# Designs tried in a protein design chat: VH-VL binders against q9nrl2r1430to1533. Part 286

Target 1, 104 residues: q9nrl2r1430to1533
Amino acid sequence: GGVHELSAFEQLVVELVRHDDSWPFLKLVSKIQVPDYYDIIKKPIALNIIREKVNKCEYKLASEFIDDIELMFSNCFEYNPRNTSEAKAGTRLQAFFHIQAQKL

## First folded at step 17 (VH-VL)

Design b69 (framework fv_nezutatug)
Fold by ESMFold2-Fast, scan of step 17:
Structure b69 (fold): chain C 104 residues (1-104), chain A 121 residues (1-121), chain B 107 residues (1-107)
Amino acid sequence: as target 1 above (104 residues)
Amino acid sequence: QVQLQESGPGLVKPSQTLSLTCTVSGGSIDYGYTWHWIRQHPGKGLEWIGAIYYSGRTDYNPSLKSLVTISADTSKNQFSLKLSSVTAADTAVYYCARGPYTSDHYYMDVWGQGTTVTVSS
Amino acid sequence: DIQMTQSPSSVSASVGDRVTITCKASQSISSYVAWYQQKPGKAPEPLIYSASYLYSGVPSRFSGSGSGTDFTLTISSLQPEDFATYYCQQANSFPLTFGQGTKLEIK
């Protein structure tokens, strides 16, 4: 940790949540609405879970935080074909994340 | 902090199978990254061999004509390359590398130091 | 496959010089190009991704530009540690392909 590191994680998660392309990532995919999702995706994660981990000080290293965000994007691209609205939103949000993560 | 290290035999005979392993430390191969193999022929440029995703899916360079297999062992935090029926043309330095998993572009941000493989009778 | 062609194949320069290396793709790759630096006996080190973004820790004297098929790596004021071989890589489609390399040598 450290104060600056914890503030940076919280700030970045807030910026991701506020981004127009965050809609596929705000919470876990519904098993009822998307029944095969959990057959394909073995490590589900979403921004609400990542934010809770930040608030509980569960990330000891910036790399652990970055790993969870990248996992979230990778799940999106693994499940959703490239031409879907979900994959396109994920592509733009991941690019935004990569730029912002340089500040970490 | 994440480090990759290649290991395998330095000398392989023609027609044999080349087997190389990449050991990952400071991070898990289970997290959402793409894990690549690249080689560099003596005095030449870089050639992408293939990749394995965190999901276990693979993509291979078509020029290697189905002679390549990449696999992962998450319990050992390793991924491996097998290249069958090698010839002198497979003499190269072999690198493993990590990149982010994306829908439409593939960069490699962490590289191993490389391991030299000579194919000779 | 997308062919990446670098120019020049080698260049001799002095410390303090401005150096420019060019990379041309055989078809449009948008901004999906990376640049790497390789010193003798060492692995490639990433410098730039998505044509113009520097990786963390890369000195600001390095810059990249271009889109579509034509891309440029510039070193604004060459330092002794910059003598190396530089490679471009298209990140747009599989198989991933690299340029042939540009060797930057001391005059």
Scores: ipSAE 0.229, ipTM 0.808, lowest interface PAE 4.2, mean pLDDT 90

Design b7 (framework fv_nezutatug)
Fold by ESMFold2-Fast, scan of step 17:
Structure b7 (fold): chain C 104 residues (1-104), chain A 121 residues (1-121), chain B 107 residues (1-107)
Amino acid sequence: as target 1 above (104 residues)
Amino acid sequence: QVQLQESGPGLVKPSQTLSLTCTVSGFSIDYGYTWHWIRQHPGKGLEWIGSIYYSGRTDYNPSLKSLVTISADTSKNQFSLKLSSVTAADTAVYYCARGPYTSDHYYMDVWGQGTTVTVSS
Amino acid sequence: DIQMTQSPSSVSASVGDRVTITCKASQSISSYVAWYQQKPGKAPEPLIYSASYLYSGVPSRFSGSGSGTDFTLTISSLQPEDFATYYCQQANSFPLTFGQGTKLEIK
């Protein structure tokens, strides 16, 4: 038919975006709203950037995709104290990701 | 794919500093994750020594904190352990390992093969 | 520090047997337990994280369960390559601590 098959990476990114705990990760942290973020986080990334990389076929190995998602979580836990809403959302979303990533 | 390999002297004299290096291939250590040092005494279980995050932040086992330093050299893709004032009790197999950076649970998913260190005069 | 106590310290079993190894934490650690397998002369290999999730590539005969202070690793049908030492690790609090190990031996 006339339907394009989605990649496994695209399907997983869509699932992450739809997850209730994705809100801290949808796009890059605003420098205006969080001025010290980019002083602490040297390799910023977000789901919109990862999705764009998937759509441009920039991931050659599943491990490269997994590593970018793990960078996103690493940044979250490095910047945000454990008791914050961001860190708690990241913890739940990372657990969800680890289960889904076993399929890759 | 990602591989870790320990290196350093197999014999160290009491009171000296033990220096070990973990060389990482297939992944850049400053790109994410937590990088750990673990040791295993002869015929005994595993002891976590400490870790360095991709950012350079460190955590140490409190029983060793005054004696241990973990550092990273991103240009060589290595992270290293220095343990000062060693005694015979520091004789062990030393492992480096990688784990996810998480807020509330820490496990190691990739391990080096281990290197034997004997502390003896 | 959180103490992890494994039982038994050693178990003898035959191929095809169901084997259960238990790990007890000195205080509640939620589900934050990992299990590792170590063969003689080799580094530990991850089996299970967060009490019940299999690490990628680990055979389905391995399973983990438990929460709070009591955790169990089960091998449903023992294979020859499963004879090894098994370690639990509490993953909740620094310092990270391991059980003393359970040696699984051929009967």
Scores: ipSAE 0.377, ipTM 0.840, lowest interface PAE 3.0, mean pLDDT 90

Design b70 (framework fv_nezutatug)
Fold by ESMFold2-Fast, scan of step 17:
Structure b70 (fold): chain C 104 residues (1-104), chain A 121 residues (1-121), chain B 107 residues (1-107)
Amino acid sequence: as target 1 above (104 residues)
Amino acid sequence: QVQLQESGPGLVKPSQTLSLTCTVSGGSIDYGYTWSWIRQHPGKGLEWIGSIYYSGRTDYNPSLKSLVTISADTSKNQFSLKLSSVTAADTAVYYCARGPYTSDHYYMDVWGQGTTVTVSS
Amino acid sequence: DIQMTQSPSSVSASVGDRVTITCKASQSISSYVAWYQQKPGKAPEPLIYSASYLYSGVPSRFSGSGSGTDFTLTISSLQPEDFATYYCQQANSFPLTFGQGTKLEIK
């Protein structure tokens, strides 16, 4: 997708990283601290990986970028029970993302 | 800044249960970290006892698994260690510590000051 | 369990010296090594994580290197406050294990 679109992705990722509820999403879940995570989650992803993909111009379409962000939230809700701090943070950050993504 | 403080008895009799609490200030235990117990025997190195995640999940050192329970009380911003059936071999300085949750690069970045526990009759 | 063996167990050095401490894992642990400094009567403090990344606020004279089974902590120009015991820790598998420690003493 073009230079303008990639610049918009970088701005959105920065806004997500700076959000108070980004902490479960900044880096991949530790396999040592949560060893069963990778038995359950088949397509792990995190904001640092998405940002690297933006910087390497790997997203050709806004839909591909949005799909990776939504995969990140989907993984959170699949692994974490609804009453966890991770699931609550994911719910709030996803709502924030949906508002910001309207600019794409 | 985040600070951790251990509390509990300094002297425990053999066969009793050791109970220690870690009070966290300057940050919430229901926020994005792993909370761990580590001990250090006199004149020896460090031994990881176990960890609790803010989700309530626990992992224990297999050598201690039948004897150890770690729990969290988010309303008091505390997490606790119970070690049952103690012996003289459990004499150590006990530390609570914080580590990152979302990385394969696990390390303990904030430590309590440590509390000395002596097991003797 | 993964065994972590440090060498030397103790070293005597002078201010200004370059000091090297080695840590060997009994199995490959990729880069999942952290290093800690402990002064008498104090809790350990983190120095390095993921073999080579310096923890925030740690002086640049400290550096880490290595991958697989062999890891090194280097102090390029020893300062008076650096006399302490140093520990490596692996995070590749449970249980988390530490080296036996290296005591750095004044010569």
Scores: ipSAE 0.006, ipTM 0.599, lowest interface PAE 10.7, mean pLDDT 86

Design b71 (framework fv_nezutatug)
Fold by ESMFold2-Fast, scan of step 17:
Structure b71 (fold): chain C 104 residues (1-104), chain A 121 residues (1-121), chain B 107 residues (1-107)
Amino acid sequence: as target 1 above (104 residues)
Amino acid sequence: QVQLQESGPGLVKPSQTLSLTCTVSGGSIDYGYTWGWIRQHPGKGLEWIGSIYYSGRTDYNPSLKSLVTISADTSKNQFSLKLSSVTAADTAVYYCARGPYTSDHYYMDVWGQGTTVTVSS
Amino acid sequence: DIQMTQSPSSVSASVGDRVTITCKASQSISSYVAWYQQKPGKAPEPLIYSASYLYSGVPSRFSGSGSGTDFTLTISSLQPEDFATYYCQQANSFPLTFGQGTKLEIK
């Protein structure tokens, strides 16, 4: 993608970061605070990492960008029981993402 | 687009281990989905056996009494079911399936065609 | 385990009819219900998820409703390709469980 395509990814990441339900996703889960997380989740990712990849032009295809966002949500639902605030935030943010991603 | 295909022996003897493999084509075993096994006994409804995630984590139906192992080989785009100590009650059509993964949704959107397994001596 | 009970077990109908199939959960499952269609010799195909959302590509004559313990699948104007067995599935808790099925047959 070109400059206009990268701007689209950046705009979408900014919208996700600004969303009220982004708090579980802003940065990687702390191994010190949640030591079993990395035993369960084999491909950790967070919005700060995705944004860095966008800014470094590491996504060649929109599908690669979408894949990283979906991986982030998948990790949330795999680690967190469905009744948790993290899982509920993830469900709402994922629905918001799916609507916005139609523009990509 | 994504297709699933079951393979394995159609006849298994009582007390032996049933081994089935599901081959994924048109896509890969990746994030955002669970990859599972469902069976259907002759003339009856559907029974969920278990599912595996891209991380290797598994969830199993407790009624199968720890007789089930599901594993994935992402380099081959395959995931597999092993059911130990089979009896005639394990005679069924076995389906592999993919389901989108969210906290609130757990349904199977892509299914294999099914493979018939008969347990008899 | 959450038991899913469908009614009726079979229903006979004609093309153009409105058909309603119900599914009752043994305990509250909020809206975490999916519906599937299965034709003889074929794998099930998804129709509805989260009680009321149509799966992509499913004709608009199919609709789902309900919450808590009572759920309904409706076909507003039955077509020849709709004669099949229908299953509900709960996704509230593990293990995932299915209803016993409702066979929709030609009158």
Scores: ipSAE 0.007, ipTM 0.655, lowest interface PAE 9.0, mean pLDDT 87

Design b72 (framework fv_nezutatug)
Fold by ESMFold2-Fast, scan of step 17:
Structure b72 (fold): chain C 104 residues (1-104), chain A 121 residues (1-121), chain B 107 residues (1-107)
Amino acid sequence: as target 1 above (104 residues)
Amino acid sequence: QVQLQESGPGLVKPSQTLSLTCTVSGGSIDYGYTWNWIRQHPGKGLEWIGSIYYSGRTDYNPSLKSLVTISADTSKNQFSLKLSSVTAADTAVYYCARGPYTSDHYYMDVWGQGTTVTVSS
Amino acid sequence: DIQMTQSPSSVSASVGDRVTITCKASQSISSYVAWYQQKPGKAPEPLIYSASYLYSGVPSRFSGSGSGTDFTLTISSLQPEDFATYYCQQANSFPLTFGQGTKLEIK
């Protein structure tokens, strides 16, 4: 057969998922573990949802993809006080994302 | 290009409430940013008053917390400052500003032109 | 509150000069400092965030450095439009605080 290449969005999502600081972002926050999360956060999102959207070709522009990733970080910082392990992981992962996003 | 514009009265009497509005154009009050009020006293430096996030969450300078209220009307792309019981010490140029929303660092990337407020009898 | 102290309070320089402005935080703020330029009657304009990163559109003659408590803004070759007051801001914790300003004046 032919050669298949990952899209730029797929490559970036895979890099984010593999990062040590991705753990707060891999899947949607549990309502059972964090009952007030969905009272505070009105646009929930996570890397598994973003990856699904990439796989379904739902992002037409790089800006749409970047917006969803930034929403994910914004939700983290809105809900979690900055001294938490979640917020610290988010800060480091967001910095990594900004460097990688220059490739888009 | 996102632009911010302050509006409000140039003169306020002592003990009254100062009300200022910031209108956002070229963008929307939405996630990813904090929306801030900052003031500058004549011949002096800058003082951060407080911020609001699109969800309605606010953070205030503790020195002003009992006197200040920041609110947002996302349907009008506006956010507002109310400062109660003003004195001559509140005479300043008032700026609205946008900053990226993060957990750890808070910068201002877009500023309004400023509006001068004088508190005198 | 974190206090930000700038030095010098004013500096006189000529076009083409290398100018440095220093900012000291009363406690460690990692690299979370921003620099702003303000001209008379105008709003502050952002120059630098996170100690060393230039905002889009800022000329490359501006650079920032430092970490912890000591930070520096450098203008490598001063241009006529650079005469202004410069402010540092700590971005590490609430309340956000600014330095008192450094006025850059024509010699």
Scores: ipSAE 0.006, ipTM 0.600, lowest interface PAE 10.7, mean pLDDT 86

Design b73 (framework fv_nezutatug)
Fold by ESMFold2-Fast, scan of step 17:
Structure b73 (fold): chain C 104 residues (1-104), chain A 121 residues (1-121), chain B 107 residues (1-107)
Amino acid sequence: as target 1 above (104 residues)
Amino acid sequence: QVQLQESGPGLVKPSQTLSLTCTVSGGSIDYGYTWTWIRQHPGKGLEWIGSIYYSGRTDYNPSLKSLVTISADTSKNQFSLKLSSVTAADTAVYYCARGPYTSDHYYMDVWGQGTTVTVSS
Amino acid sequence: DIQMTQSPSSVSASVGDRVTITCKASQSISSYVAWYQQKPGKAPEPLIYSASYLYSGVPSRFSGSGSGTDFTLTISSLQPEDFATYYCQQANSFPLTFGQGTKLEIK
């Protein structure tokens, strides 16, 4: 218990960022390093963008926040084959998210 | 909140193509998620027909693969099922459904109310 | 294809009872099973995913457990609205497959 309250969305995004499996999701994929990514992925998103939207109070409903997180995971599994480190990290982080999102 | 609604003919003749459409409201089909068709034969359990992803990729039940096509029209926020060469065995209630996109597991969190299709001459 | 077998096929119970439904997979599916409730004339509704995660809005009297090949859905204190058919679904691989259903009826 601190002296200030944080939003539920802010607390959850901080927990996701701190998770060991967040590394593929912290920032947008580099176009220089992965040039075909943006040809395949129609709506790119990452945790830094989601956190900025939380800070700007752009989510009015929990469903809107959940949809952006699910889009981030959908992009991961669409681009990355199942046997990659990215897809494996995404699978574990998505499971963690599903448990934590029940608190919303 | 997202809602799904099936539409299409309730009666189809044998050997013809069954065409069903699912209209999605309260969310966009090109934003994410998996969009799925499932059917239920009279007095029986559920059968997965196939899924289309927001990217346009599809996966079909191998038992139906040569007969089934699922497509999406993002401008109308709809996805559709075409099942060719139908027989009386295709008589069922047809559901459209949504689920999270995952690498190795699936469940459907939002379902349409279902539409009854009868195949008879 | 992975075959899902439910037991019992039907069960009769009274309000307030603890009810257990079992689902067995023909091969290991880790924890990738979902459970659905279907009432007559209505679409299935999700109850549980990934064996034990309760879907949002589902009453806490519902719980799931299991891993590998044996899975259980439990209703801790049966309510009148719980009389329905219950289906398990393996979520591990394509094609997705469902159990045959368990009909929960008033004793």
Scores: ipSAE 0.141, ipTM 0.773, lowest interface PAE 4.5, mean pLDDT 88

Design b74 (framework fv_nezutatug)
Fold by ESMFold2-Fast, scan of step 17:
Structure b74 (fold): chain C 104 residues (1-104), chain A 121 residues (1-121), chain B 107 residues (1-107)
Amino acid sequence: as target 1 above (104 residues)
Amino acid sequence: QVQLQESGPGLVKPSQTLSLTCTVSGGSIDYGYTWHWIRQHPGKGLEWIGSIYYSGRTDYNPSLKSLVTISADTSKNQFSLKLSSVTAADTAVYYCARGPYTSDHYYMDVWGQGTTVTVSS
Amino acid sequence: DIQMTQSPSSVSASVGDRVTITCKASQSISSYVSWYQQKPGKAPEPLIYSASYLYSGVPSRFSGSGSGTDFTLTISSLQPEDFATYYCQQANSFPLTFGQGTKLEIK
């Protein structure tokens, strides 16, 4: 743990947010816009929630942080068919994340 | 190393339900992967039957028209196929397989050895 | 459903030959195609994913190329262990579909 891990988590979340493919992940899916989402996805998460958890020092291990990011991508792929712009954005962003996460 | 092993009866009578189980070892049925059933008729190519995600979400080949049910028991590291109202046309080698859930790098990276199912009276 | 059509259905070749197998999708699948090798009595084994990326442990004589609807699998210098049936598979849309297979036979 410690300040080095916290700084790394903060930097990684910021880089994910800045990535061109982050648009499906910036905030929770709207129940109004996508009414069946929460019937299908039982553990919703988004980058704004992960960022808040980082800021509150809720991640004790790098594995916990990585698990939340992977859950976010997993939710995307479960809800969205593979041929959607959401799924394709998720695939590219996940690949970027895997490269960056090697530094954790 | 992750390994998959199919099990179930090698002979099923017409009109009965075929039930197969895939046991996963060296890994867990968790997020990040889809778990598939594929079959191959004698002397023919591969046919995707369906898949299940760790959450219980299933996707089925529409050509099997509600005849197929796939379920998972994550506590036992198993997922199962039930194919109802079988006919001789369902005689095939049945494989279970694992694939990544992402679209850009999808492939079935681990396969079971296959189990032969004969539908005959 | 996306139809995957392989050509040729069978090919006879000798050790050392360069072999090319093609796969056509009925609609664009970007790069979401994988290739598998199947030997008699065995399960298929992955060779290539996302059109051109070699699966870990697969010999470098195997390569894949293509995008959209037209894809190729090439074996640059055929070895005795390469005689098998090869399948392409699209991963763009459900249901997942395979080509009909190309049988690579000893000449």
Scores: ipSAE 0.007, ipTM 0.592, lowest interface PAE 11.9, mean pLDDT 86

Design b75 (framework fv_nezutatug)
Fold by ESMFold2-Fast, scan of step 17:
Structure b75 (fold): chain C 104 residues (1-104), chain A 121 residues (1-121), chain B 107 residues (1-107)
Amino acid sequence: as target 1 above (104 residues)
Amino acid sequence: QVQLQESGPGLVKPSQTLSLTCTVSGGSIDYGYTWHWIRQHPGKGLEWIGSIYYSGRTDYNPSLKSLVTISADTSKNQFSLKLSSVTAADTAVYYCARGPYTSDHYYMDVWGQGTTVTVSS
Amino acid sequence: DIQMTQSPSSVSASVGDRVTITCKASQSISSYVNWYQQKPGKAPEPLIYSASYLYSGVPSRFSGSGSGTDFTLTISSLQPEDFATYYCQQANSFPLTFGQGTKLEIK
């Protein structure tokens, strides 16, 4: 992707970070707080990692950026039971993302 | 430079609730860090009580038998500890501390000076 | 809970000595051990995180090693300011647990 595409990714990541439901996604899950997480989730990712990839120009296509965001949500739903605050936050944030991603 | 300062009563009677507050200065309670309460019994080692993430998510030491509550007021840059039904065994120096929210390099990098709490009739 | 056992409970040493403190976890904790120094009346200060990484500003005479269950803190040439109590702490699982401490005393 181009400079305008990378700027759009940064804007969207900032909007996700500022959203009230971003708290489960800001940083990689702590092994201390969730010891079995990395036994279950084989491709961990978080918004800080995605933002770093945007800043390093690692996304060449919008689809690559979208795939990483969707992986983040997929990991949330794989690990967390549907009735948890994490899964509920993920559901709302994913819906917000889908609306914002139409601008990409 | 981030600094932490504990405040609360120096003396608490058995069966009462101990309430302590940690004030954060030179920084804010935001993502990237977990905020901890740790205590040290007289002449003994350190015991982790629990922690709170900026979102309000808490983790507690199970050995405290659900007697502990940690809360945060981000508008005041404070987080607090309530320990109910205290006994003489809760006499300790209480510290608040900050640690990174990661799966590695997880350590308490900033500590308050500690506040002494005596539980006595 | 993961139990952390430190050895020795106290050690007497002279300035210039090499001092070794050991910490043993009751189950494997990979490299998730941290070390702290505490002087009387003061809060603990971080020394080493993730078994072997020196915290910023810590003198190079301090080093950490180990993985799995057995960990070591070494002071290669003891200085007067190093007389303190040292604690290990596991960071592998909740609850976070500390060793009982090793008191380093002047001979």
Scores: ipSAE 0.006, ipTM 0.567, lowest interface PAE 14.2, mean pLDDT 85

Design b76 (framework fv_nezutatug)
Fold by ESMFold2-Fast, scan of step 17:
Structure b76 (fold): chain C 104 residues (1-104), chain A 121 residues (1-121), chain B 107 residues (1-107)
Amino acid sequence: as target 1 above (104 residues)
Amino acid sequence: QVQLQESGPGLVKPSQTLSLTCTVSGGSIDYGYTWHWIRQHPGKGLEWIGSIYYSGRTDYNPSLKSLVTISADTSKNQFSLKLSSVTAADTAVYYCARGPYTSDHYYMDVWGQGTTVTVSS
Amino acid sequence: DIQMTQSPSSVSASVGDRVTITCKASQSISSYLAWYQQKPGKAPEPLIYSASYLYSGVPSRFSGSGSGTDFTLTISSLQPEDFATYYCQQANSFPLTFGQGTKLEIK
């Protein structure tokens, strides 16, 4: 834990951000572009928010960090039909995350 | 570490409703996971009963049809199973479990210890 | 529903043996298969997901392989704590279904 775990969280967030399939997840969904999103999704989150929480040392346990990443993916799959570019990107990025999370 | 604990009556009479609760600690049920109920009949294999998503949406095993209801109480961090019109065939060990929410597959990575339910007069 | 069939239903083995258990799906499930270990009186414990990935903490003597309809769990050098019942589970579609189990017993 502690410093080593925070370094690991930062490294993993950087890898997720740099992944080709991160584009739906970099920042919160726009209310202008997707007006019904916040009627359906009650706990919005994105990689920029998660990275901020890592930088502020808000994750005390690896499980808390993993929970926020899983919430991000779950929101994607709840809102977006399976055949969309968003859902396909989310599926690939989540699989990458699951492999990397084994190291936490 | 997230932990799941089943609770409910160990003995239920035929034709009554079986009610079980799963209490979650170390995590929140309204986060991005799928929460499952599974049972195991004496000396037999595992049967998936159904699931509830963090959004409150449910999926049920068609073999149990209109007999099953799964619900969540976010304020208590619990989700529950109601199985109506029980018979001796519903005698089993009941487990609750958690898995990730995905677009196209469904794994269960954390399980409760199980609770035994006997249906008998 | 996708039917999962395990073979054998039971196997007797000695410590140090290589043990192989197979699981067959009635239709293709891609690689969406999990393996569980269950000891008497206890809940099933996850061993493997996506046919071949070990969960953290699972000993390296366990391995999984396969795709489509045919899957295998291998224990390369059986240890005393490995005597248990093993279940496969298809994770591809609802309803989720399990194999009937393979009981691994001491010879």
Scores: ipSAE 0.332, ipTM 0.830, lowest interface PAE 3.5, mean pLDDT 90

Design b77 (framework fv_nezutatug)
Fold by ESMFold2-Fast, scan of step 17:
Structure b77 (fold): chain C 104 residues (1-104), chain A 121 residues (1-121), chain B 107 residues (1-107)
Amino acid sequence: as target 1 above (104 residues)
Amino acid sequence: QVQLQESGPGLVKPSQTLSLTCTVSGGSIDYGYTWHWIRQHPGKGLEWIGSIYYSGRTDYNPSLKSLVTISADTSKNQFSLKLSSVTAADTAVYYCARGPYTSDHYYMDVWGQGTTVTVSS
Amino acid sequence: DIQMTQSPSSVSASVGDRVTITCKASQSISSYVGWYQQKPGKAPEPLIYSASYLYSGVPSRFSGSGSGTDFTLTISSLQPEDFATYYCQQANSFPLTFGQGTKLEIK
């Protein structure tokens, strides 16, 4: 309850989650559903993990926050071929992120 | 203190469209939660109908085919269910519910009180 | 679709009893099970998420366990307000599915 001023990182994560192209990034890829994912991707991450880190004040520098977001996109492009719906969503969401991150 | 309240007609004729609205108070549907519709047939268990994310993304139960539409009106802090071509089998208590923003899974942490819908001539 | 099967369908118990309800998924869902309590004429109330974590305000006599396909809800010392129907829910994939319910009745 009440009105709260959100942190800059919290505001940006909320905007990313709200974006139409966030669906591949909301939670970690399931090993059961995608069995080879963790053979290829060594540092998995997703928006729910990043938001939890923000809420626990685990990012001391803006660069640490940006690095985790960029890791998420890098993982997407490493695993998913360019013509997939996941890679296309990632491309659009990353462009949106780069515009918003200029405010940090 | 977030509360959900269902509203709509208690009686619908067969072949008509059922329209229900969920009004959210004490919080905004714009806060990154997933908003669900669930129903419960008389004497039976719970059936998930579908959900809408704040981005406008919808997910529907395939068993309901093309009969379901869920939409959101952020200016009124409401989301709605339309179920077309209803039959007596659609008689149920209809619930709206919220899924937690920070959850990476689809749980329902806040429920409306439910509204009874009877499909009868 | 992932089918959730609860057992027993009903159980009769007395205040102070230990009650265990089980839930089986038709395929592995990791720990992504929630439990809900529903009293007659009322909406379901959330009890547990991710198999074992209690929601805030839920009494400590409730506990959950399990992973993969087999899950349990335990009430360690039954209280009068616990007589209700209990539902499990898989949270792993769409469509979301619930068990058929277990009705907890007074002996």
Scores: ipSAE 0.000, ipTM 0.553, lowest interface PAE 15.7, mean pLDDT 84

